# Miniprotein binders against q9h3h3, part 15

Target 1, 235 residues: q9h3h3
Amino acid sequence: EDGFTAEHLAAEAMAADMDPWLVFDARTTPATELDAWLAKYPPSQVTRYGDPGSPNSEPVGWIAVYGQGYSPNSGDVQGLQAAWEALQTSGRPITPGTLRQLAITHHVLSGKWLMHLAPGFKLDHAWAGIARAVVEGQLQVAKVSPRAKEGGRQVICVYTDDFTDRLGVLEADSAIRAAGIKCLLTYKPDVYTYLGIYRANRWHLCPTLYESRFQLGGSARGSRVLDRANNVELT

## First folded at step 3 (miniprotein)

Design C15
Fold by ESMFold2-Fast, scan of step 3:
Structure C15 (fold): chain B 235 residues (1-235), chain A 96 residues (1-96)
Amino acid sequence: as target 1 above (235 residues)
Amino acid sequence: DPLEELLKKIEELARKALEAIERGDKDEVKKLLLEAIYLLFKLLRLVTDPELRLKAWEVLKKLLKAIEALEEGNLEEVKKILEEILEEIKELIKEL
């Protein structure tokens, strides 16, 4: 709504990325320490800008868990941004297809499944399930936002290496469902995040590529996944 | 220098926002602040120097706080924050 323009959301995301992160890194930390770490930093209690009454006194941008095989690769983000500026001045239509082409050209391929949950036990429980799946190797990396001062919904982001690899995207969805997650999921490529494509963006683009809905007792996968841009069911 | 050009554009938007405050044009102030945030977001992705990046990030936080103050109807606080932003942008330009 009124307070949630795409530019404002992009700026908040950038600020969060630049603030310190609370990280459980399974590449260097034994898996046996995860439960204690999750108890110390429940996302419903960690505050965005710090509060003496919370687990953190200083700002926290994200709470993250890195899997044992996690190897960050953002691609050529600088080249992507230069090409984006050229696209905007070219008069060429800005569509999901043109953004996909820019992402592939500059190897900016990662993306993420998003789930939005209210602060509380359900959020903390969902995050714990995702974090365990990451440490156990079913997922590669995930992060969750701290609690905002307004008390709005928080977001859990579960990353995949390549948004153009539909099988990999679907495998991540299955692993999220196996972790006990039943809420609506939407999938956003990082190229959209880097270029500031959020809801109410100036180009009127849908900010996500896929959505996943839980199917109770009906699906072999436990969910139905839709390609939003092409209106095609993938499962 | 593309970084200097972005900073100068952000500075111009902040000055125009101060002028809009004097006119009581809240909608224009919000539009200008959002445009400044967009340009600063672009700048933050291009800056690699850690010290300069930290200062640019502080300007971003102040722009976000200015929008919050604007939504609360506190134009006096918005003006104060914008004046601080202008001084910080001037220092950032010197450090390029």
Scores: ipSAE 0.014, ipTM 0.442, lowest interface PAE 7.0, mean pLDDT 84

Design C16
Fold by ESMFold2-Fast, scan of step 3:
Structure C16 (fold): chain B 235 residues (1-235), chain A 96 residues (1-96)
Amino acid sequence: as target 1 above (235 residues)
Amino acid sequence: DPLEELLKKIEELARKALEAIERGDKDEVKLLLWEAIKLLLKLLELVTDPELRRKAFEVLLKLYKAIKALEEGNLEEVKKILEEILEEIKELIKEL
């Protein structure tokens, strides 16, 4: 299939962003309603394209929870894309530093911790923990993909406002671990997503900035975080 | 035949998108293109034949390129890509 996968993933992601979202917005909805909402829309049962036997009859792109203090700011994505076109045409080196500078210049600073889990109780339990952390203010915003295929993994995305703020990124990791999450986490800046840079890209850039691995529950330590870009252990 | 039904619906959406382009209705074109992508992704979940899957995936890539051209405001390019998509869908239907 060789090279088709990245473009397929990009098209699938764009379709999900355009389809309706199921949102619990803590800015307008009392926190007391969260448990009922989570019971109504468990991600293992919500289907991507709708099914009479599921909680939804119509397509759902994402299931999301917005924190009480959440203030969306995508930055100047149009300016970022124009600058990216100019950079590609200029022949100048395309490096992680160059992309970081474009992101800063155009205020496209958000990023996300990603986790992948198989459909089932463990996914639903993990999502419920993340959703509660968002509503309680330990995290800002999160979303989870609906069920698309038998046995296919679903993804939970937990966002931070600024990928250049290492402390903020690490605090989000700690909150995710405190919610009971034990799987591998990877952190990706949204600038890579907006520019269509995925794992198999022509510039051989690593879109993963941080990686978090769970420490076993016999210790007070929650996780070990690696800075993938600089190959440095942070915890 | 569920595959034929999906392909015919995708064909209808592509035709409606061409009509929307002639009216300059970019918002309608965008919605129709995303609807076509959703149906094509659903079709790819059902297709097991490698040759048919490869051709269906080529249509998916063209839909993606049409959306990028639309975001750039290049309606002539969107029209050209949609015309190519219609020809490829017609071929896929014949191979069923």
Scores: ipSAE 0.000, ipTM 0.211, lowest interface PAE 13.6, mean pLDDT 81

Design C17
Fold by ESMFold2-Fast, scan of step 3:
Formats: C-alpha cells, sequence, structure tokens
Structure C17 (fold): chain B 235 residues (1-235), chain A 96 residues (1-96)
C-alpha cells in the first residue's frame, strides 16, 4: 500500500534531477558574483515549470551552489540498484543496517541535511546564508527546490560526503547553524533517496538518520542533534 | 543489445498504460509510468551517444509530463503524450 506513495515521491525527485538546474559553481565563478546571482534567482520566485512573471521561462529542477572543493562522487549507483532488486526478492528483512551495508559496499555514501520552509523572505534569506557558507568553504554543496505550482513548502538540501562519518555530519550541522539557520533539520543518506525510502515507505523505515533542533541558550553550536536510529542525543 | 531491450520494455509499459487509461484505471497508469521512468533512467546511464541521449531525455521528459497531466485529470493530454512516446520509442529502436 505505502509503495505507491514512495514511488510517486521518487518519480518527482527524479524529474527534478533530470530537469535543468540553475547552478552557481564556485570552482569556475568568482565569489564576488554570488550576491548578484542570488538576487537574480531567489528560490521563492523561481518556478518549477516556468512562467512569464518569474526569473525563469523554462522548467527548473533545482537551484544549486557548488563549493570550490566540490568533487561529486555518487559511488556505484548501478550496483546499488542491482543489489537492492536482489534484496527485495530475497525475503531477507530490509532494515537500516542492511541498507547501510549496501551503501558501504557500493560506495554510495553521500547524505544531506534537509530543511523545509514556506516560500518567502525567510526561505530566500536562509538559502542566501547557506549559499555563502558553501562559496566560503564551510559547506561543500547545497541545493534548493524551486516554487511548486501548488505553493507548498520548499526544501534546502545541504550535502556531506559520508553519512557514516558522524563527525562530518555534525560539522555540517554546526556550519548550517553558524549561517543563521534556526529551523528543524533532518539528515537523510542519499542511498535512501536512490532506493525510494520516503515517509510512509513500504518497509516502514524511518526516512532520516538524524534530527537537529535549534535551542535558545543551548549548546556551543546552538543545536541539539538526535540519532534517530539509536534514539540517542549526540549534543 | 541492452539498450534495445530496455527500450522495448519501456514501450511495453507505455502500451499497458494506454490500455489502463481505456479501463479508467488511473492508479495503474501512474504505476506503469513510474516503472517506465525508472527503466529510462537506467537506459540514460548506459547511453554515450549525444544525439541518442538527447532523444532519450525527451522521452523521459514526456513521461513526467504524462504523470503531471494525469494528476491534473487531463486524460486527453495523457493519451496524446503516451502516443507520442510510443512513436518516439519505435524510432529510437530503429536507430539502434
Amino acid sequence: as target 1 above (235 residues)
Amino acid sequence: DPLEELLKKIEELARKALEAIERGDKDEVKRLLFEAILLLYKLLKLVTDPELRKKALEVLYKLFKAIRALEEGNLEEVKKILEEILEEIKELIKEL
């Protein structure tokens, strides 16, 4: 029953990945051009399918910023998909541990902190802060969804190289908080995205590994991070 | 030829989607279209020829357009797009 909804979300994610992206690439573009680019393409105004009143006339899947040191490594996604098909037909239990092992075996290690915000000034301000942190080298790469026709919340994704590297995941959280972000954050490994593990998935897996909440007067980093898989507070 | 095999499987899914629309089974149409998208994504990872890749991407984009038209309740547009997809896939198979 849940599989249909997960497949729908996976198809929408693939559509966004395949449609054109608006990219600020700090590997080839001077950092001084970032502010003009952010002013030209505020995510609250960039529309998913284009319209005459927006910055884009054509579809946009994602708005992205690549850091100067960004080196994409998606791992062996084809091997992961083949192993996933075999696992589904094997009758073996599908758990966070088995998915983690598949990801490690096929070197599909990247993951992302997610934040969901309504279209408007707060979204654009948050994205600008994240984009500057990426260009300045505090974060590696990030992207934000364009505005959907329905006007729902948009998502900012901030990537890390290795979801099994807890320290790296926490350092990214710290950098996001240092950029002024105070909303709820959740962390999802890309292996879950590739395999269609979303809310209400047919395997009843929690779709995220970590949760970060801003705490006023809290820790040195300004957040409390929970390991959802082990139900343990990390900060 | 793995490319031809994938294209023929995608063609079969598109044909089944047209049959499902005739039966008024919107959920089955959507399921079949998602399966076709997954197979076409696999095909795109194997395609190195720029012109063939461009044509395959056009088919992928039309599959997503068909799903969006289905979600809008525009069955006439879904049927039209599926017929276009079938013709493009047949042309791609001939060009292999």
Scores: ipSAE 0.000, ipTM 0.242, lowest interface PAE 12.3, mean pLDDT 81

Design C18
Fold by ESMFold2-Fast, scan of step 3:
Structure C18 (fold): chain B 235 residues (1-235), chain A 96 residues (1-96)
Amino acid sequence: as target 1 above (235 residues)
Amino acid sequence: DPLEELLKKIEELARKALEAIERGDKDEVKKLLELAIYLLEFLLRLVTDPELRELAEWVLKKLRLAIEALEEGNLEEVKKILEEILEEIKELIKEL
């Protein structure tokens, strides 16, 4: 069934959120220490559950960089969860509009640009660029998954405060491109993550709101952004 | 297995709550219990097996009773409920 894999991906994400994080916090740590920290903890070498041959002996859920102005606000996630349970048991259709309204009602507004890369130099280089952009104030906060399995892709998440603020979402995309990122990016609101909306979900919803593709040449600003919900090009 | 890992996280939170009770830290106990409830409600969305769902719903009811006892200031009752919850969570893990 389509929903089975999506539910299991959600469970893995929640487990990672609960495990310890490796954090470079620019609110309390001098920017001059970033290069040494990045060299010590390259994402392609940090293992999910710890390994004698890796930088970590204990489990690591995420590797994160917090910007100087970062102020976490997850909203009322418990209220969102209760409303979601009521919606599911009601039998009413589950749509992007319904989920958006739940998110607004419970102030669960954050979202993130996602990029998936294979373990290796390109992943580590991309993460270093994103981390520097966060510490320098061009992005607010970001995290990257540790290496879970040989050959498996890792994900870099770059967060914005409000997924309903289209301009803010587009500004983050521009900053990611300015950091040298050329791969496909997709934007996902955290409400979808909390509620387990992933690829091949049981409600057949598109798991992302926006898609950004690097554009070669021309007068492009570096990317073409598509609104997935309305199938409209924004750039 | 992701489901087994979620149950282990819930078990760890319950054990930490027992440790917080021994220290008399009511604020930490409440936070841990609320987080365990959140994770267990999430787990119930992943589980379709009727027997496993019934057991998970029972654990959820016990966690809510533990919060109620905590609000009443009865730490001994909270401890007793948490010990019952831990035993049931161990059985749920065995079913997976």
Scores: ipSAE 0.000, ipTM 0.324, lowest interface PAE 12.0, mean pLDDT 82

Design C19
Fold by ESMFold2-Fast, scan of step 3:
Structure C19 (fold): chain B 235 residues (1-235), chain A 96 residues (1-96)
Amino acid sequence: as target 1 above (235 residues)
Amino acid sequence: DPLEELLKKIEELARKALEAIERGDKDEVKLLLEWAIKLLELLLELVTDPELRRYAEFVLLKLRYAIKALEEGNLEEVKKILEEILEEIKELIKEL
């Protein structure tokens, strides 16, 4: 919710997905061009709806980097949404397990690590680190939101292809930490995003599955990961 | 500490560049930015720590963009970049 209704947040996310994206696609673009692209499109300067003072004159929904081995698979999102509507009208309980089953049935398995940063140098530096990790093959794909009209924090999303694959989720966390990221990370399966599960949802579900906190010391992973639903540490 | 000394020198150059922007001295700004770029290139030859290398590479990228903005006459953009770099260097020095 974040001060808006779930409907407003869902509409905003959908609009961003439908607007043009600025994409560095390592599958078709030489890695040597990444640095110039990052300099041209720093997320702290790219505006959501464009303006004369920004790198973009037209709306930009997302700024994204696709890895060389990236193979998109959104699953059956339409089938998921139809099944979700049927579930809501049926009166059956809405639980994390029910949502997990809907996701598996419709092959909507992708998920993402989220980090929220204020517009500025730290955001641009974090994004550059993530983008390089994607192009170098440590991560598969990532995107970052443009700057909103009223300001506020921006979000970097680092995707994994299967949220039910805990090891893969933890490996992505490790790669993010190896890229120099020290801020709080939370993991959200895309099924929650498609179904509008946000902070103040009517079913009182935790909107994220995992939380990662940076840990100083000799830890090989560089972080502690918590399963938020079960309150169990995974490190 | 050689690395702390290097970061403080880069901070000094960025601060002086901001002062030169206030005076409208484009030639001085360009000279200071080019000097900072040379120091970062040197750092990249000597430092193996992945985080410091990535930081130096990103600052280098921003400084090259600042020179392009300066050549295009956009001093306001150069000022923003330098202010952001200064804040980040202050944070890094605190962590050392």
Scores: ipSAE 0.000, ipTM 0.116, lowest interface PAE 24.7, mean pLDDT 80

Design C2
Fold by OpenDDE base, second read of step 4:
Structure C2 (fold): chain B 235 residues (1-235), chain A 96 residues (1-96)
Amino acid sequence: as target 1 above (235 residues)
Amino acid sequence: DPLEELLKKIEELARKALEAIERGDKDEVKKLLLYAIWKLFRLLLEVTDPELRKKAEEVLEKLRKAIKALEEGNLEEVKKILEEILEEIKELIKEL
């Protein structure tokens, strides 16, 4: 059951990635249009399948904002997946270190800070803050899931280019906090997404490398970042 | 052939989804369709032939349409699409 759940979540993510996206691209669209775009497509109202009365009539996989410096680089995802299958067939132990090495070898280094929010004003406000930070160049790219029929939590993903670059990961956390986000953040490498490694996976791998907790009156970053693999605070 | 194995797995998933429709198990249908999409994405990563790729993308679009129809509660449309998918996969397997 646990393995199926991880594969199910992977399949949902892939299906969403391949459906049409609502994109604000700061490379081609003036920053002055962002507020109108945010008002037109509030994430709490955009529906996954284009429900009647939603801002979208067609299915939407993601709502995204691309910054001026955004350059899509997914690395060798095909080679990564082939190597992952060979590894599973070999019966060799699978560890976080193994996944890190696979990611490095195939240049699949992207990762994301994740926040889960209920549909509504708090989500739309959080998204607007993130979208502005992306357009202002404090963040490179972010996406948010559309509203599901079940009314479940939506996810905002804020990307970094390299999950192995601890400084870049921490800088993105700081920018998210500066955008007014106070919820729990978790950092997940995209390699875990591409390999179908989610919560309760059959290998008992934790897909989250870092956790960020907001701190009132604390450090210049306004958060405490925990390395979950080593159980060490980084801030 | 790894491509044939993937296609056979998608075929199996589509058949199981039809059976789940007959049982009225919408949650199982959704799971099976999503899993079929995941297998199809994997197939598309391995397929280099442009014609085979195009046909696989057409099957993918039908799977997406089936999920949409399922979410809309239109089980008859889901069934119809799955039957079309089974025929298309059968043809793809013959072309390998």
Scores: ipSAE 0.019, ipTM 0.343, lowest interface PAE 5.4, mean pLDDT 85
Fold by ESMFold2-Fast, scan of step 3:
Structure C2 (fold): chain B 235 residues (1-235), chain A 96 residues (1-96)
Amino acid sequence: as target 1 above (235 residues)
Amino acid sequence: DPLEELLKKIEELARKALEAIERGDKDEVKKLLLYAIWKLFRLLLEVTDPELRKKAEEVLEKLRKAIKALEEGNLEEVKKILEEILEEIKELIKEL
C-alpha cells in the first residue's frame, strides 16, 4: 500500500549517490586547503541540479569530506538483499535482531548520525565544524546534501564504520557535540537503507537505533543518548 | 523472465511520464522519473552481462539528464529524452 513512497526515497538517494560529488579528500589534500574549499562550496548555496548563480553549474549529489584514515567498505550488499528476500519468504519473524544478524553476516556494518538543518548560515557553520573534525581525525567521513529548488531542510550525515560498536557510535556523537552542534541527532544503520526500510514500513520497525539530544547541566558529556530499540538512556 | 518484466515496468513508467508532460504536471513527471531510476538501479544490481549492464547504465544517465532538464523547466527536452529512453528499453528487451 505504501510502496511508492519508500521507492521514491530509495530512488532519490540512489540518484544523489550517482551524481557527481564535491569531495575534500584529506588522504590526498593538505588540511591547509580546507578553509578555502569550505568557502567555495557552502552547502546552503550549492544547488542539487546546478544553477549559473550558484557555485555549481552541473548537478551535485553530495558534498563530502573524507578523513585521513577513511577506507570505504560497503560489505556484501547483494548477499544481504538475497538473504532479506529469503527471510521474507520463510515466514520467520522480522525484527531488529534479525536485521542486525543479517547485517553482521554480510558485513554491512556502516551507519550514520543524521542532522537536519534549514539552508543558511547555521547549516554552513555546522558543516564547517563537522568537516574540520573529519580532517583533524575526530570523525571518519561526512557528507551534506545540496540545496533543493523547493527549499526544505538539508541533511548532514556523519558516518561510523560499525553500528554494532556502541562505543564508536557514542564517540562520534561526542565529537559532533564538541564541534558545537546542538540540534537533534538520529543514528541509522545503512542496512536499513539498503533494504528499503524507512518510516511507515509494513513491519513497523523503527530505522533509528539511537537518538541524541543536546543537554545543558551537571553532566560533562553535553548530550543525552537514547537507545531507541531498547528504550534505554545511555548517557 | 524477471529482467524483461522489470524493463517493461520501466517502459510503462516512461510512457506515463510523457502523459504527465502533456498535462504540464512537473511533480508527477519527477515522481515517475525517480521511480524508473529506482527500478533500473535494481536491474543493475542483478545484471552480470557487461554489454547489457553498459546499456542499462546509459539509460540511467538519460533519466538523470531528464531530471536536470525538468528542474530547469525545459519540458521539451524532457520529452525528447523520454522518447530516446523508450527506444533504448525496447532494444534492451530484444537482447534478453
Scores: ipSAE 0.056, ipTM 0.553, lowest interface PAE 6.3, mean pLDDT 83

Design C20
Fold by ESMFold2-Fast, scan of step 3:
Structure C20 (fold): chain B 235 residues (1-235), chain A 96 residues (1-96)
Amino acid sequence: as target 1 above (235 residues)
Amino acid sequence: DPLEELLKKIEELARKALEAIERGDKDEVKRLLEFAILYLEYLLKLVTDPELRKKAELVLYKLRFAIRALEEGNLEEVKKILEEILEEIKELIKEL
């Protein structure tokens, strides 16, 4: 975000995906083990490149929790990338609508709610709440970045299966709020990530579809969700 | 069929709420009922058939009553209402 270019952000995201992950997999691990795992690997202390003085001595790309029903499906990413190259070459306008159509055609439908927090107690507490919601079945899967060498904010990503399923996206937002999260949330479809669309993209596209703001005593879900493309409140 | 998909989601939430009652997890029951209400409110924006709309509104009323019963600690009443809702949702799906 601050201090980074779109190229730098894309390179760091790729490196993190390729490096080893610390995973609590509820499909194979009893839920009773979660609290010990969270205590062992608080994201504010897990270092990106490893350090004998941290919980990890080796590089860690992501810290993740998989729900019991989690079944990864990235869709046809190769077909998506080929179509993306064709779209750029065609001279056809690159808009949210054309990217949405591309994603649907290639079944690249997953997306995520993003929250950025400074390293410390609040980050670790937020992650613990999200992780418990995943293991208890209120969310499907989530991950959090380890502490970067340069410092700065860390990100928690909470995934949904289908960014075109508005109700499913709103259901995930509500579960995040129920876990005690009060910070700003933004929702990004994974197709944007695969195609390198970050804040400073060359196509001037808004990199997020939805925005959620905590509202005390507001909706039953504890937040107001805005459709950024249409400037319409959904809650 | 978006109406059928919404009804099936509401059915799933009601079944999960019954399971949460068996576990004594009142917070989870409330959350699931609130999501069922959200989906049903959205369904009502899409329904144009007046008879189907009346039946869907009755289910909405029952979901709201279930939340009140839950807040009063009457789990047996919540269970009864959820069982009625499941049967009514099955009938609504058949009418599509």
Scores: ipSAE 0.000, ipTM 0.114, lowest interface PAE 24.6, mean pLDDT 81

Design C3
Fold by ESMFold2-Fast, scan of step 3:
Structure C3 (fold): chain B 235 residues (1-235), chain A 96 residues (1-96)
Amino acid sequence: as target 1 above (235 residues)
Amino acid sequence: DPLEELLKKIEELARKALEAIERGDKDEVKKLLYLAIFKLRMLLLEVTDPELRKKAEEVLEKLRKAIKALEEGNLEEVKKILEEILEEIKELIKEL
């Protein structure tokens, strides 16, 4: 029942993927063009459904930047879903550990750091910093949501290719902090998204695997990273 | 009709997947196929009619086969399966 509502919310969130994306692809576009592209498409001004008064007249689902070395790998999501159905009927406990093993077995390893910011200068500045880090090679790929009709917070997603590679997840956090980001960050493996596991799921799983909080004084760009599943401090 | 609207959304996703195939954008195709699977699972949670449920499950199996073909790099097979899915969804909408 909660699963039904979570699946509806997941499907609606992913519906943004159906609309066109505004993409800066560093694999095919010179880095020197990034600043002009960022000025043309500030996330606080790009509207979800298009508006003659905004940078876009047509709907936009996401604004994205792909790094030069970006090589997407979604893994075996079909096998993951089949194994998930089998796990649910097996009587075996459904825990973060069992989901991790399913993800590893089927190579569904990508995940993302998320940050939520109100529309405005701070969002646009944060996105510009992240976009530059992607183009310069410190991050692999990132996207930001356009402005919703009713306002509300927008989300910046910074992807890593392997959520089980703790050092890689922490390296991405450091790069985000080096870009000047000081807000709360949460990390979600894509395996949870593919299985429709969101807040209020039937198994009471926390879809957030890591949490990062900016820490003043530890280093200029330091942060404290918590493993939410095990409640263990990593940094 | 919530079921008709859901089927039309799945139909739209399949059409967009065909467009993504023409661009060679495998990641976009895969995302669209999984979004279609999510919406189809939502439909199956609401449907009690055995005939409609059986047809929806057949579409779900075809979507899974499309993903398998995509992973194998067989875009022509993915296109064929998506065209079959579009016809089946069109028939499902008519039978509502």
Scores: ipSAE 0.000, ipTM 0.167, lowest interface PAE 10.9, mean pLDDT 80

Design C4
Fold by ESMFold2-Fast, scan of step 3:
Structure C4 (fold): chain B 235 residues (1-235), chain A 96 residues (1-96)
Amino acid sequence: as target 1 above (235 residues)
Amino acid sequence: DPLEELLKKIEELARKALEAIERGDKDEVKLLLMKAIFKLLYLLREVTDPELRKKAEEVLEKLRKAIKALEEGNLEEVKKILEEILEEIKELIKEL
């Protein structure tokens, strides 16, 4: 954990992005095929580098579901990276606000709700619920990591188009909860991922903007959403 | 020319990867190769010429093979592939 540098985590993330993805694309595939696809590729059984005993013989970087209306928009990532290098050289303060302005200027606005779960039935069940919400149009796109050889938790990422659109972020949280998800959720803008800013970074930036906790003991399926930067409850 | 500048940046990353191989810094080599792949993928979004796209795809495939060789611990193969990549990038720059 403490032995992992930002460079190491960035390299692992890029390797996953480079390797083949298992994709259910609702733009070209009938929704009726989803249940069979989910049964064939449960995330707890799909291995990162391929194993004879798993559903995959070849490496898999991500398992993803694209919604019927999904339209990729990564913004100007090249301009963002160039501006980030210039910012580091300039002596200008590196703060959450400065980084947010960089993201806005270069239209790198996407972000994601993250949930970390141990391999097993609960992970597979949670992923199936998210995948169905995507195919039904409640969410736009999601992906889940395959099982690592050393074990450890897997991550489900549920994307939104604009991290500055608070209502859109909250609507995604609501849809995740409606899908039956009760675990802790954290929201991270993709700008942090593209720049390789992770938990322990030299600028002391917190990459998590929002945190969502399920309402325990409540009758309604709801959550408490905290704005981590301002320490303010949004729900 | 934005495309030429992007290709030169990819060339710089490949040269730095060769230097990292000589130092035995496998993690640095992997990071630099991944950065090169990322930049090349964005180049491919901008290129409409079929011949240029084909050559860029060939460079991308070689970068993927270099990563695989690196993961297998074969630094001599990684070096060979990187030298081939540098030659192909120089060819691509000439065709812009």
Scores: ipSAE 0.000, ipTM 0.196, lowest interface PAE 14.5, mean pLDDT 81

Design C5
Fold by ESMFold2-Fast, scan of step 3:
Structure C5 (fold): chain B 235 residues (1-235), chain A 96 residues (1-96)
Amino acid sequence: as target 1 above (235 residues)
Amino acid sequence: DPLEELLKKIEELARKALEAIERGDKDEVKRLLLMAIYKLKWLLLEVTDPELRKKAEEVLEKLRKAIKALEEGNLEEVKKILEEILEEIKELIKEL
């Protein structure tokens, strides 16, 4: 059922967040070391739970790159969760507007562009491009999932500080495209993730705010960005 | 006290899981156990005390064992583990 699936996904995402991360932190590590780090930990080879044949013998939840200016601010996630419980108990309608207001009130403003790629050279190449953009300052922070035991696609997440800042979201899309990424991108605010709202949710909310498609020869930005909530093209 | 409220919520989920076992609702038991894991991992983000972290991680491991027992169809073992979890959560609440 819809609620079960969303909670299962939230539990797995939280497990990954709490397990050890492989991090290149540009705040404390010289940029010249990035290429060696990327060669040591290609996401197509790093396994979720470790394997003697992989770069890691121990579990890895995420592979991440922090930009030089990265300053973590998750907002008041506990306050957000308490307000969410109160909202559900109140019987008030649960809409995109009420979630946006809760996010603003509790300063849970971050969001992310998501891309899903099969394990292999294209994934590793895409991640290397994103990682370089982060270290060079065009993006603030990014992470990529390790390879699951059952296989399947891996996800690259590229974060922005404020999902309500449309220009900032579009600037991140432009930087991703400039890094050579041509696949479909979707943008999701972290408030939806923290509240366990995924594609199949019981409130029938669309967690995707924006969609970006690569467009050769048309857009000055190299992409067409759609505002999914309002069904309006932004580029 | 946000940590105390979070622990009480995890306790509530574990109690509801025990009630679902009595009804034979395996799907609901699994759903509630996953919710408890999710909320417990939230608690671990806020706990800095090494002893409290160790105890919270022990509860997390028991929740994982409960899911494994549930998948094996051993509801008696799931019930035993949940009762142990409830006692450990009560102890954690006292230590906050």
Scores: ipSAE 0.000, ipTM 0.209, lowest interface PAE 12.6, mean pLDDT 80

